# Ledger of designs, part 24: VHH binders against q9x234

Target 1, 288 residues: q9x234
Amino acid sequence: RTFSEEIKEELVNVPFGSREEVISELLGFIKARGDLDVKSRHIVFSLHSFAASRRLLNLMKYLSKPVSEIIVEKSHNIKKRYIKITAEYSESFMVIEPFFDVALFVSFLRGLFLSGGSMTNPRYHYHLEINLFEEETLALTRKSLKDFFNINAGIIELRNTRKLYIKSIKDILVFLEAIGVQRKLEEIDRIVTERKVIGDVNRTVNFIEANAIRTANSTARQIRAIELIKENMGLENLPEDLRRVALVRLRNKELSLRELGKKLNLTKSQIYSKLKRIIKIAERFGDV

## First folded at step 5 (VHH)

Design m71 (framework vhh_lunsekimig_d3)
Fold by ESMFold2-Fast, scan of step 5:
Structure m71 (fold): chain B 288 residues (1-288), chain A 120 residues (1-120)
Amino acid sequence: as target 1 above (288 residues)
Amino acid sequence: EVQLVESGGGVVQPGGSLRLSCAASGFTFNSYALSWYRQAAGIERELIASITRGGSTNYVDSVKGRFTISRDNSENTMYLQMNSLRAEDTGLYYCAAKYTGYRWSPQDYWGQGTLVTVSS
């Protein structure tokens, strides 16, 4: 289970506030993962989190809005399932303004995080991000985070993706508390305290964080390469030794090269060499 | 000054193709959902195609599979590729930009229209 999913499971249990707060949370889902069909008056949500899907269905039920279709699909690019939910659209959902009232804003943030957010396990790296493709919504969300909570969020724009991110552990804790995380905050605080006590030599803490970032970036690049090959060529068309490595990496995204090697009876060096060849093959199909 | 300027209309034979363009200036193009509307003689103006800020598209059944809406945010331009044109597609085509996000939404914007005539 991912760390993000554990946080999202806790958020499913946050009590409903006012009707306006429930609509604001739904607007967050719409802005992160909703495709609006104006002509047929439907919204299609594509969610990777089962917890987020349960929360969305609870919100729709509270608003007495029918869900017309629920499909669980497997991604062609990753070994993750996603849930496609089609629901009735109402223009009243889009008239709510979540940026001038703190209660509406935290509800909006909860929806955004559930549908398009993720957090790295703080044991490895302090990083929280939210996918937000719409430029004005992203700008207003960033401004309101600063105005209401003094949170300094950054922006990443890569190709056809746009993200808000928070790297400060203090800001991440404020964010998570604001959207309703309680139990998981205690766990995060313990991890942060343990890391400070053990590594309260800034040099050592910075070294561990730098290594975690470097490893995460390397792993992400490897996964992107494998996904590009899967989409454009098919993994079955890789040499058997590379195919085995690709499949094990996709199924075990959190494992180190040493741990992957143990699963395949290969050394860290052998795994690295094979992943490097996979990346080289993927370069023919896109940016890696 | 806000402007939406349509181009690419004209006279075409049944089965032909036309590409309409809508060039936008004076507002934050990327923040708006974009649409093509059509008005034919004696018929109310109809939404025929739309594209959201995120790139999701929708079409009226009569043009689905024949028309393709797209947007280029770097050029501040929206397009409508019209293939397999029919006499029923004759009309004045309007470009529209609608802010669909929030309670205090900015004003919607409309073009002047461009005429498409499908003649035998």
Scores: ipSAE 0.000, ipTM 0.086, lowest interface PAE 20.8, mean pLDDT 78

Design m72 (framework vhh_lunsekimig_d3)
Fold by ESMFold2-Fast, scan of step 5:
Structure m72 (fold): chain B 288 residues (1-288), chain A 120 residues (1-120)
Amino acid sequence: as target 1 above (288 residues)
Amino acid sequence: EVQLVESGGGVVQPGGSLRLSCAASGFTFSTYALSWYRQAAGIERELIASITRGGSTNYVDSVKGRFTISRDNSENTMYLQMNSLRAEDTGLYYCAAKYTGYRWSPQDYWGQGTLVTVSS
């Protein structure tokens, strides 16, 4: 099993979010490996990853979309088996815009990586790449990686192949964490630390937390939740501790959770917990 | 001051055409993803068309091939060209701008809606 396949095995078990997020992940599969047959109204996926195939089937099941055929075949040129999955095409698959917000974009990235992505074992080289044929989609994905996650991705164009790549270990860790990798990130961090010890015994590398844009996206979600409560229930009807947090967040939209917590004499963990409760209350009034 | 102003709505006969415009001011238009939503009487508001910062577009099945969304960053305006209009296209059309950038700016913006009536 390759290093990429081990990462993909972990992604199979990432919980499903909203319907829009599930469709966005499916769009990622389509953009990387889906062939559309307009005349027969079918889409065909040719996947080399068993993990990606299982995830795709789970997505189709969640969306109540029937799969008409599953075949396991041997590739003529590379002597490896691939899984061919055929499903009916629906234009509803194209309704979701994956670059519209970070939650849709993260789901889209997960689909892209599962369908057309690979990562070199970090023991040898720091390299993550995604096959992506459409120029426009590739350019938008690269731009969105920069805008949402401050990830600097490059483009490689070789004979009949177009790829997006990331070579910075910091950016690779941010990417993997964003799409839902957890256990494998700990292994990668250990490998990175071992490599650095060979050259620098004074350095210790710990797991990299989610970046500034995940924090900014969380802030946007928090503000939306508070506004929904304000419009449908009134902030005065929140428990006093939650009302104080809601009001301080609204007054200080640009502050981090740590800075926000300092204003209320709370730890980052404590204020995060209270904001999660606010979001859960808001869920009954609409999407957050 | 942030504003989205919709125009171009009206009454049209089945098979006719309308062009909706959404003029934006008070924010950096080019950094936002843009969309059109439709709300018919007694029905929940639905996303019918969207366009990314880079110009990629998506449509619901019922309007695909009939409607075209576009944006002009130099004029800070988004458009919806509606062709081959049907009675079921009747509704309030809302434009929306959603921030998708790295910098903290979580404000989503909505227009006030413009009415499209398809009747003969």
Scores: ipSAE 0.000, ipTM 0.113, lowest interface PAE 17.8, mean pLDDT 77

Design m73 (framework vhh_lunsekimig_d3)
Fold by ESMFold2-Fast, scan of step 5:
Structure m73 (fold): chain B 288 residues (1-288), chain A 120 residues (1-120)
Amino acid sequence: as target 1 above (288 residues)
Amino acid sequence: EVQLVESGGGVVQPGGSLRLSCAASGFTFSNYALSWYRQAAGIERELIASITRGGSTNYVDSVKGRFTISRDNSENTMYLQMNSLRAEDTGLYYCAAKYTGYRWSPQDYWGQGTLVTVSS
């Protein structure tokens, strides 16, 4: 099963709340995937999720609303099957205001996500989206996500498609928990934690490697400088303080600046300054 | 541990005003959506006003323009200002808090109810 379908399977088992909450969830299905035929007084739901289809049938049964036809159709344009569910239109489907309070809103979101939502496996990408074609409903849903849950959702508008999306893992977790995801939420939390740990380890390793390379390059440059001076002018022609540093560095190629300083009773900063001056002198004799 | 306590109910004449308060102890309102419900004799409890974390408000048509819901997260208190009261506003008023942050709670926290009577 896809990652989205696994989440939707869990949502099938969310307990029913009040009648108003059940109607609000059904309204979510209608807004994402319901085609209303007013003349024939029917609503046709075209669902790609078998979990969503089972949840919709359970909602209709709870509300004692008849389902007239269920068809499983093969799509000409995609490999996934469509489930077509036809139900008689009832004015009671539209009496609820899903943005009125948090309980009605989370029920509405659950319906929207089941019928028109998807989430990318968090191992690859942090992305949750909902197809929501009505501009006003999309705007109100985005506003309510911000107002109720402090979730920042974006909008994608393409030819004949309109989507609400969430990219922040924090906001995705809040969203999923609000609509009733529990077991999958724990799995997502584990993946996110593992990715953060791996990222931190990678950053730490890169820092250590970069630091070691800088140190090795610095030491090699110092030794090259001293050898150039030795070959072209002789170390005995350096000022006494620089000569002492040059000799100790050549004899102790593996030591840090701090360790060299201890041998000469100088601070790390003093050793560094003297070596920098040695390098500048060596620049006359070659590339250092 | 968690408690919501309503106050401010009473008897008023038609056209009068009352301000209901709902104080929380044991938790903070910052991650909660807050609402007021009303229960009249022989009628199921109904949601009449709500306020989101962001401060957006909603009202049922029968109280729109007359009632104002507000919240003060620093004092952990919410209010319902009721103006132009009518006989049909008589009932028990309940405040409710529902968690809307990460780690969603399935429990609704309810007050004990406060009586509002509008009669001459």
Scores: ipSAE 0.000, ipTM 0.383, lowest interface PAE 10.9, mean pLDDT 80

Design m74 (framework vhh_lunsekimig_d3)
Fold by ESMFold2-Fast, scan of step 5:
Structure m74 (fold): chain B 288 residues (1-288), chain A 120 residues (1-120)
Amino acid sequence: as target 1 above (288 residues)
Amino acid sequence: EVQLVESGGGVVQPGGSLRLSCAASGFTFSAYALSWYRQAAGIERELIASITRGGSTNYVDSVKGRFTISRDNSENTMYLQMNSLRAEDTGLYYCAAKYTGYRWSPQDYWGQGTLVTVSS
């Protein structure tokens, strides 16, 4: 099963609230994937999700609305099955405004997600999207997501389709909780935590590598400076304190500044200062 | 910071009327569904009436036709108009701003309660 289908399977088990909430959820199904035949007073739904189909049939049963036909078909060029459901049209959904009441809006979102939504497996990418063609409904849905849940949804427009998308994992989790996902949220939280741990480990390794490279570059510069002085003026012509540091550094190329300081009974800061002076002297003779 | 304060309770004779008010502060009142609950001595709190953000109302059968819930978002206040009061309507009345069914925000808020006594 796809990750989206696993989420939708859980949503089938969400208990029904008020009649208004059930109608609001049905409105979500209609707005995403309903094709209204005004003359015959019925709606045709074309759903790729078996979970969404079962939920829709349960909603219609609760509302005592007859289902005329259920057909399972394959797409012409794709070996995917889809379920076509024909149900009686009711104008009662037009009285419900799903954008001004949080319970009605949440029910509406559940219907939208079941019929037109998908979520990428969070192991790979944080992305949830809902197909929603009507401009006004899309705009109101986006505004209500922000107003009720502080969810920042984006819009993608392509040829004959419009989509709302959410790419923040925080916002995706709020969205899924709002529409009634429970068990799958624990799995998502686990995946997100695992991804953060891997990212934190990688960041720590990169920090250590960067520090090692900086230290190696610093040591190489010090040795180059000492060798330039040795070749061009002779180490014996350095002040005694600098000559002592230069000699110990050349004999102990792998040691840290603290370790070098220990050999000379000097602090790390004192060693650094003396090596800095050696580098400055070497600048006369070449690039250091 | 967040408060719901009930007022309007008191003693009334059977057949009388009372109007309860619930004044809200510290949260976005217009974003919440609102309810009135009643608690009698030794009995759990019972949902009496609710009003959605959109203004749709629901009542328990025992108060239908007698009680009316309303909200005024401009005044951050919810009301319960109680008519044709009966002895069994006696109890503590609580207002609530809540949404149930989710483990996420928004948080539920409760008032302190106001006493309604119907006696004679």
Scores: ipSAE 0.000, ipTM 0.114, lowest interface PAE 18.0, mean pLDDT 77

Design m75 (framework vhh_lunsekimig_d3)
Fold by ESMFold2-Fast, scan of step 5:
Structure m75 (fold): chain B 288 residues (1-288), chain A 120 residues (1-120)
Amino acid sequence: as target 1 above (288 residues)
Amino acid sequence: EVQLVESGGGVVQPGGSLRLSCAASGFTFSGYALSWYRQAAGIERELIASITRGGSTNYVDSVKGRFTISRDNSENTMYLQMNSLRAEDTGLYYCAAKYTGYRWSPQDYWGQGTLVTVSS
């Protein structure tokens, strides 16, 4: 599978936030496809990513919007398989404004990337792009990337296509983290570090510092979530498996997820899943 | 375009009260923890009060019981009610919004600072 598809597979499992966030993500799916047909009461999505298709079906299920048809077809022009999904049209898909709120905007970006985005394997080139045919939406997306994340995106216009692109590895990593990529970020970081062994000292040092900051920020988020639960409901009111994870994380703030897992006889993925549930519980009590 | 705008500072006598306001322009407070910092001349900024999205508050010991932080997400505004003011409360007061929803926080936003002077 492509590098883009591997990233999209990870995004399928990003937890749903508010209803407005789910609608914003769906709007991203709609805006990224220039070939999307709206037929009276139905929207037709033509997706080349199986991961994106599964995520779209999950979004539709969350919103209780029926999917009337799913077809897998092979394009003669592109010579690739694509999934055609027909779903009920709703005016509510078009009323969300994702450009003035960070949570809505990152959900919108996730939908855009899943539907019309791609990233080149960083072993070869640093390049991320998104198909985005509407001039106004593209301009607002570029501006919001700069305003919220200090990401400098470029624009490519060719005949019947418009693309937004990011070439800075620092900006690409910020983008991917914002939309919910985690495991693939560590892989990308490793590749970038290996490539920078050939580069200068300053680039290598800056990369290592960025990695340390992201790890510290992730750990800080987990600790904030646990403290919010402790403050507002008490850790003793968590399910026993979550309570054990919360206590071990608080006592071992310096350890990686893999090291925490070893203390509890759990895999890194199992620890991560339990910490995600803890974060979801904490969201009822405050920002995490 | 993206900015925090503070108001409400001024001169007040010891024992008096002031209410500071902080309004967001160009973004919403969704996903942000909101805080007030105080800085006296030549001293590093100190966290005075914070409020989470859910309304949970935290205060530095020197202001507990005297200051109250609140937020109005519908009006995109945050407040600091300051009662029983003391000479040592004099300083520049900064509001701050720190995104807590993601591992890489978007740019933290800071207000321009508003001066509070407590003197006879």
Scores: ipSAE 0.000, ipTM 0.206, lowest interface PAE 15.8, mean pLDDT 78

Design m76 (framework vhh_lunsekimig_d3)
Fold by ESMFold2-Fast, scan of step 5:
Structure m76 (fold): chain B 288 residues (1-288), chain A 120 residues (1-120)
Amino acid sequence: as target 1 above (288 residues)
Amino acid sequence: EVQLVESGGGVVQPGGSLRLSCAASGFTFSSYYLSWYRQAAGIERELIASITRGGSTNYVDSVKGRFTISRDNSENTMYLQMNSLRAEDTGLYYCAAKYTGYRWSPQDYWGQGTLVTVSS
């Protein structure tokens, strides 16, 4: 189970507030991962989280809104498993303006995070992001995060997606507490504190092995960058030459750049240049 | 321009009292959570007292019953009444403000600090 899924599991049990708050949370689900089929009067949710799916079904049940179809599918194109949930469109789903009242906004953020959000394990780096394609909704969400919680969020635009992200650990913790995370916050705080201590220990203990550590850290950085791309955009969205290098690196973590190059009939310099481009692409998704 | 300016620090004998003030400007004071921190020689800066928007207070055990934090939204000022002062209370006292009430959020604004010396 991913770190994001563990956070989402905790959110499933957040008590329901007012009807308006429940509708606001549902609106968050819609804005992050809902496709409105106006012609057939249906909303289709494509969710990558079982916890989020369970929460969505509980919201629909609370609102007495029927779900017409639930399918668990594996996407051959994206190479991810997802849950497709189809529900009849209701005008009541869209009546709420979540940007001007803090309780409605918090509920909206919970829905957004459950439906389209992810957080990297803070043991490696600090990164929280939410998929949010609609420009106006993203801009209003960013403004309300600043106005209500003093959270500074950035925007990433990809060819087919738009994302809101938070890289400051302080802002991430405020965000998670606001949407209802409690137990997991204590774990995150321990990890953050431990990272500082481990960093100091690693600097002290490993100074005499600088060359060996530097080599290992270079390889680890490359693998971390490839995993970030895999988790956030998919390796299939890389140019063919970069995708080939990424796959061979992941399969052969123990090999030198020279040995890796031999497998692809490339020079050490060519492999290095391609890995540098991969790292540059990964910078959008977290610190590499 | 946001400013937090501490005053009221000084030299006092053990068992004495001091009242610190923190004057704020450049933000909506009544909307912020406010805190006092202290830093003693050779010790990390620590949170000693905090007050919510609604006036609820919290204290570190070492000052509980001796110190009282309060706020006056009409004056844009926060206070720390310090009674029964001890040598270990010596240090730089900082006021701080943050918009959120979440325990994990850092302070948004900091004062420059005021020195309190308790000596005999």
Scores: ipSAE 0.000, ipTM 0.221, lowest interface PAE 12.9, mean pLDDT 79

Design m77 (framework vhh_lunsekimig_d3)
Fold by ESMFold2-Fast, scan of step 5:
Structure m77 (fold): chain B 288 residues (1-288), chain A 120 residues (1-120)
Amino acid sequence: as target 1 above (288 residues)
Amino acid sequence: EVQLVESGGGVVQPGGSLRLSCAASGFTFSSYTLSWYRQAAGIERELIASITRGGSTNYVDSVKGRFTISRDNSENTMYLQMNSLRAEDTGLYYCAAKYTGYRWSPQDYWGQGTLVTVSS
């Protein structure tokens, strides 16, 4: 239903890799939303996503790890419901090193995102975040995002929350592809392309407008300068090279500096320099 | 530390055979797509053969029917069996391990290369 939930629904169907990858994904669930009670030998997951709950049950089934209770409970905050899943604690949950290589790391990221992650609809703003309360795990996850994927994640720390966040759309797309988003990634890419096309059109229009205005103003200034010299001292009193440029400019008001240069066998830079000298001479006679 | 170490290169006459080996350590070998690349002096590195985690193989047209790629996950080793070698097969051969499914930032591990010279 929510944009995040639609992404998570797609992740439920990502094929299982090696046993180590499945355990790494489960560790991601644990680190984001699992409460370990080693003394009573159980772990409680409090998940706000039905898709995440389904994926967790599939992981437990694959690993032949029983779940003892599944209940839907009311939340005291503005969230309508959450799913509580209770499973027996197993030492195998904690032996994998999710930062060992990229295969284990992306599985870990998938678990983290499913249990503690969210993404804002890219139509409104680019924002992906993951709840990560354990400082060491957060630091290693941020480092591994940078090392494996060149993703620059930020950290938000408040009294009762700790989060990783990604605001770069390029980094968000890399993240989502890494954890196995495919169909929803195409939708996001389309939205981003539409926004880039609109942005590129606006940038191109602004560049063309700014350049055209600058060129028109420069040409107008050049013509005013030449007219002032003509009225106050006569063009024949300019040096030969400047007089030649002034006459060609007056005859060809629509041409660029490069095109004027072609008519006089001069470079754009040479024409610019000569016109600048003409303007400086004209300043004696009035505002140009 | 992640490493891929190639071996089995050398000098062989045209029509001869070589088997290249790539021994891997420091990562989950079975989870990666494995590949052989070839680079001649002054020429861009090119993909010669690959084998997915599921065992599916792909070859560049110039080596189809002559080269065979294989993997042994229990030994963390990949092989390239090279038959009917030609002078144009001369080059540095690199093994690579890639985690598939990424388009913007693929994570790759590379070996140092092993030299294969086919000469008379």
Scores: ipSAE 0.000, ipTM 0.260, lowest interface PAE 13.5, mean pLDDT 78

Design m78 (framework vhh_lunsekimig_d3)
Fold by ESMFold2-Fast, scan of step 5:
Structure m78 (fold): chain B 288 residues (1-288), chain A 120 residues (1-120)
Amino acid sequence: as target 1 above (288 residues)
Amino acid sequence: EVQLVESGGGVVQPGGSLRLSCAASGFTFSSYVLSWYRQAAGIERELIASITRGGSTNYVDSVKGRFTISRDNSENTMYLQMNSLRAEDTGLYYCAAKYTGYRWSPQDYWGQGTLVTVSS
């Protein structure tokens, strides 16, 4: 069962409000997935969600509108089934103004999401989208999301598809709460909090590991250079200032440059400069 | 502790103007969609104007071009400027606020109403 389907299962149990709100929710179903055949006076709904199908049947029953046919078919996607529901067309479905009142608008959004919406599991990606083929309805829905809820929705147009999408987790949570999601909101909030904590811990660990590797490589290179000089020419043949640095480094392999500098009354930059000269001398005897 | 208080109602002649105010206390106004409703004699309470968080406005056809809704979040106040008033505008005007923040809650707030009488 997809994450979207789990959300939709919860929406099936949202109590019915006014008759106008029920009609507004039905309008959402129509705008996202309904094919209207005016000539034969029926609407065909092609739904990929069993939860959405149950909700639609409950809405039709509440409005005393007959359902003529229910068929469960395989989609062109062999892994996905869809439910085809045929119901009698009613002019009352189109009379409601879903963008005027916030209660009518949230009912409309619930229908849209049930019929043509999906959400990616927040463990992987923050993404909610709704299929909305009519340009005018999509534009009004986007505007109303911004105006009523301060939700910033984007538009995607691909070959023969038009979608409204939300990528901000805060906007997604506002959207889901508005349409009636409750239990799943707590689950999503927990996942988001966990993901942020894991991200913060991972960034800290990676920073520490990278610094340790750089320090170990620098120290190893310095020691290798000193050993090459020791083996090939002898440390006694270095200038006195470099010889002192080489000896202190060999005796104190675990100390930082600042700590080594303290032992020789040198700054970190001075000891680094002398170690660089030692490395340059060692280059004549091998790869450092 | 949370309340909406309407003011500015009164008696006015046809063609006159009135400005209604709705002052909120005990909550953050910027998180709410704000509306004006009208209850006329023998008629169900009707939504006449709304203003969203983003400042977009909506009006019923009968008041479009005559009424202007606005909000001032810093003063925690909403206004309804009513021009070219008609006898049919007579009624009890209610201020309403509906929460639209992260947690959608039935934290809707209503004023007690202010009377507007248009008569000559």
Scores: ipSAE 0.000, ipTM 0.350, lowest interface PAE 11.7, mean pLDDT 79

Design m79 (framework vhh_lunsekimig_d3)
Fold by ESMFold2-Fast, scan of step 5:
Structure m79 (fold): chain B 288 residues (1-288), chain A 120 residues (1-120)
Amino acid sequence: as target 1 above (288 residues)
Amino acid sequence: EVQLVESGGGVVQPGGSLRLSCAASGFTFSSYALSWYRQAAGIERELIASISRGGSTNYVDSVKGRFTISRDNSENTMYLQMNSLRAEDTGLYYCAAKYTGYRWSPQDYWGQGTLVTVSS
């Protein structure tokens, strides 16, 4: 199945909380995919997910709200199946404020995601989106994601489509945990951690290689500077402390600054400072 | 507006008792797990007692048998009954409400704290 459907299959098993939380979740389905038929006073849900359909039926059963029709239809244009579920409209469906507190809000988000949401496989891209037509509901959902979870969601508006999206993997993980994803969340977290470890290993190897090159280049530059002074000025014309450092470096090309310091009874910082002065003197005679 | 207001703190002699209350408003109290945290001078805030949505309780070893946590969903209030108090129980006691099941925590609700001093 699709990655989104696997997540939605897990959400079907999330235990029901308070009655207010269940109503809030149903409101999420209504806001994302509920079409009110004024003539017959019914709500029609057109869902592309079998998992979402099962969850909706479970919510209706919990609330003792009858479903009048269930049809599986095929969209002519997209060649995808969808499930059409019809239920009588009840004022009790709209009695709850889903943005009142975090408990009601996460239930609402679960309904929104099940009915109108999708997530790209994190192996390819970090992307989660929810289709929401109602401008006010979209704005409040975005604000509540920021206020309750510090999630930064973006908005895309196209002809007859409005989408809320999340691009940050950290924000996506927070979102998925909030709506009740457990097994799939652990899998995603493990994959992200493994990819980060692989990236960190590659970065560490590159750092060691770059550091070895820098060290070799630094040593080569020091030796080149000393040879330029030797050829153009004579090492005997350097101050005593610089001459001692120059001679020891030339005789011990493979030693680190710490090891050179041991031979001269100087700290790494003192050796570095003296070599830097030698390089500055050599700049007068050529490329260093 | 969410509020958690602690009360019942004060000065008591070793071996004495106190009952702390945490009154909640502005959220669906019955949907939250509730906890008492304690912060002593020079020590980080520690969880001492918790009660789940279903009423299951948990305590740190140092207070087991001496402290009892309870909740009253009809009154939106949580309690901590503290018996056989010791000098080491001195500290600021914080009420907390947490929506359960989060590893990446949303905004937890916290009280401002109430001071308990055990001294003779």
Scores: ipSAE 0.012, ipTM 0.487, lowest interface PAE 8.0, mean pLDDT 82

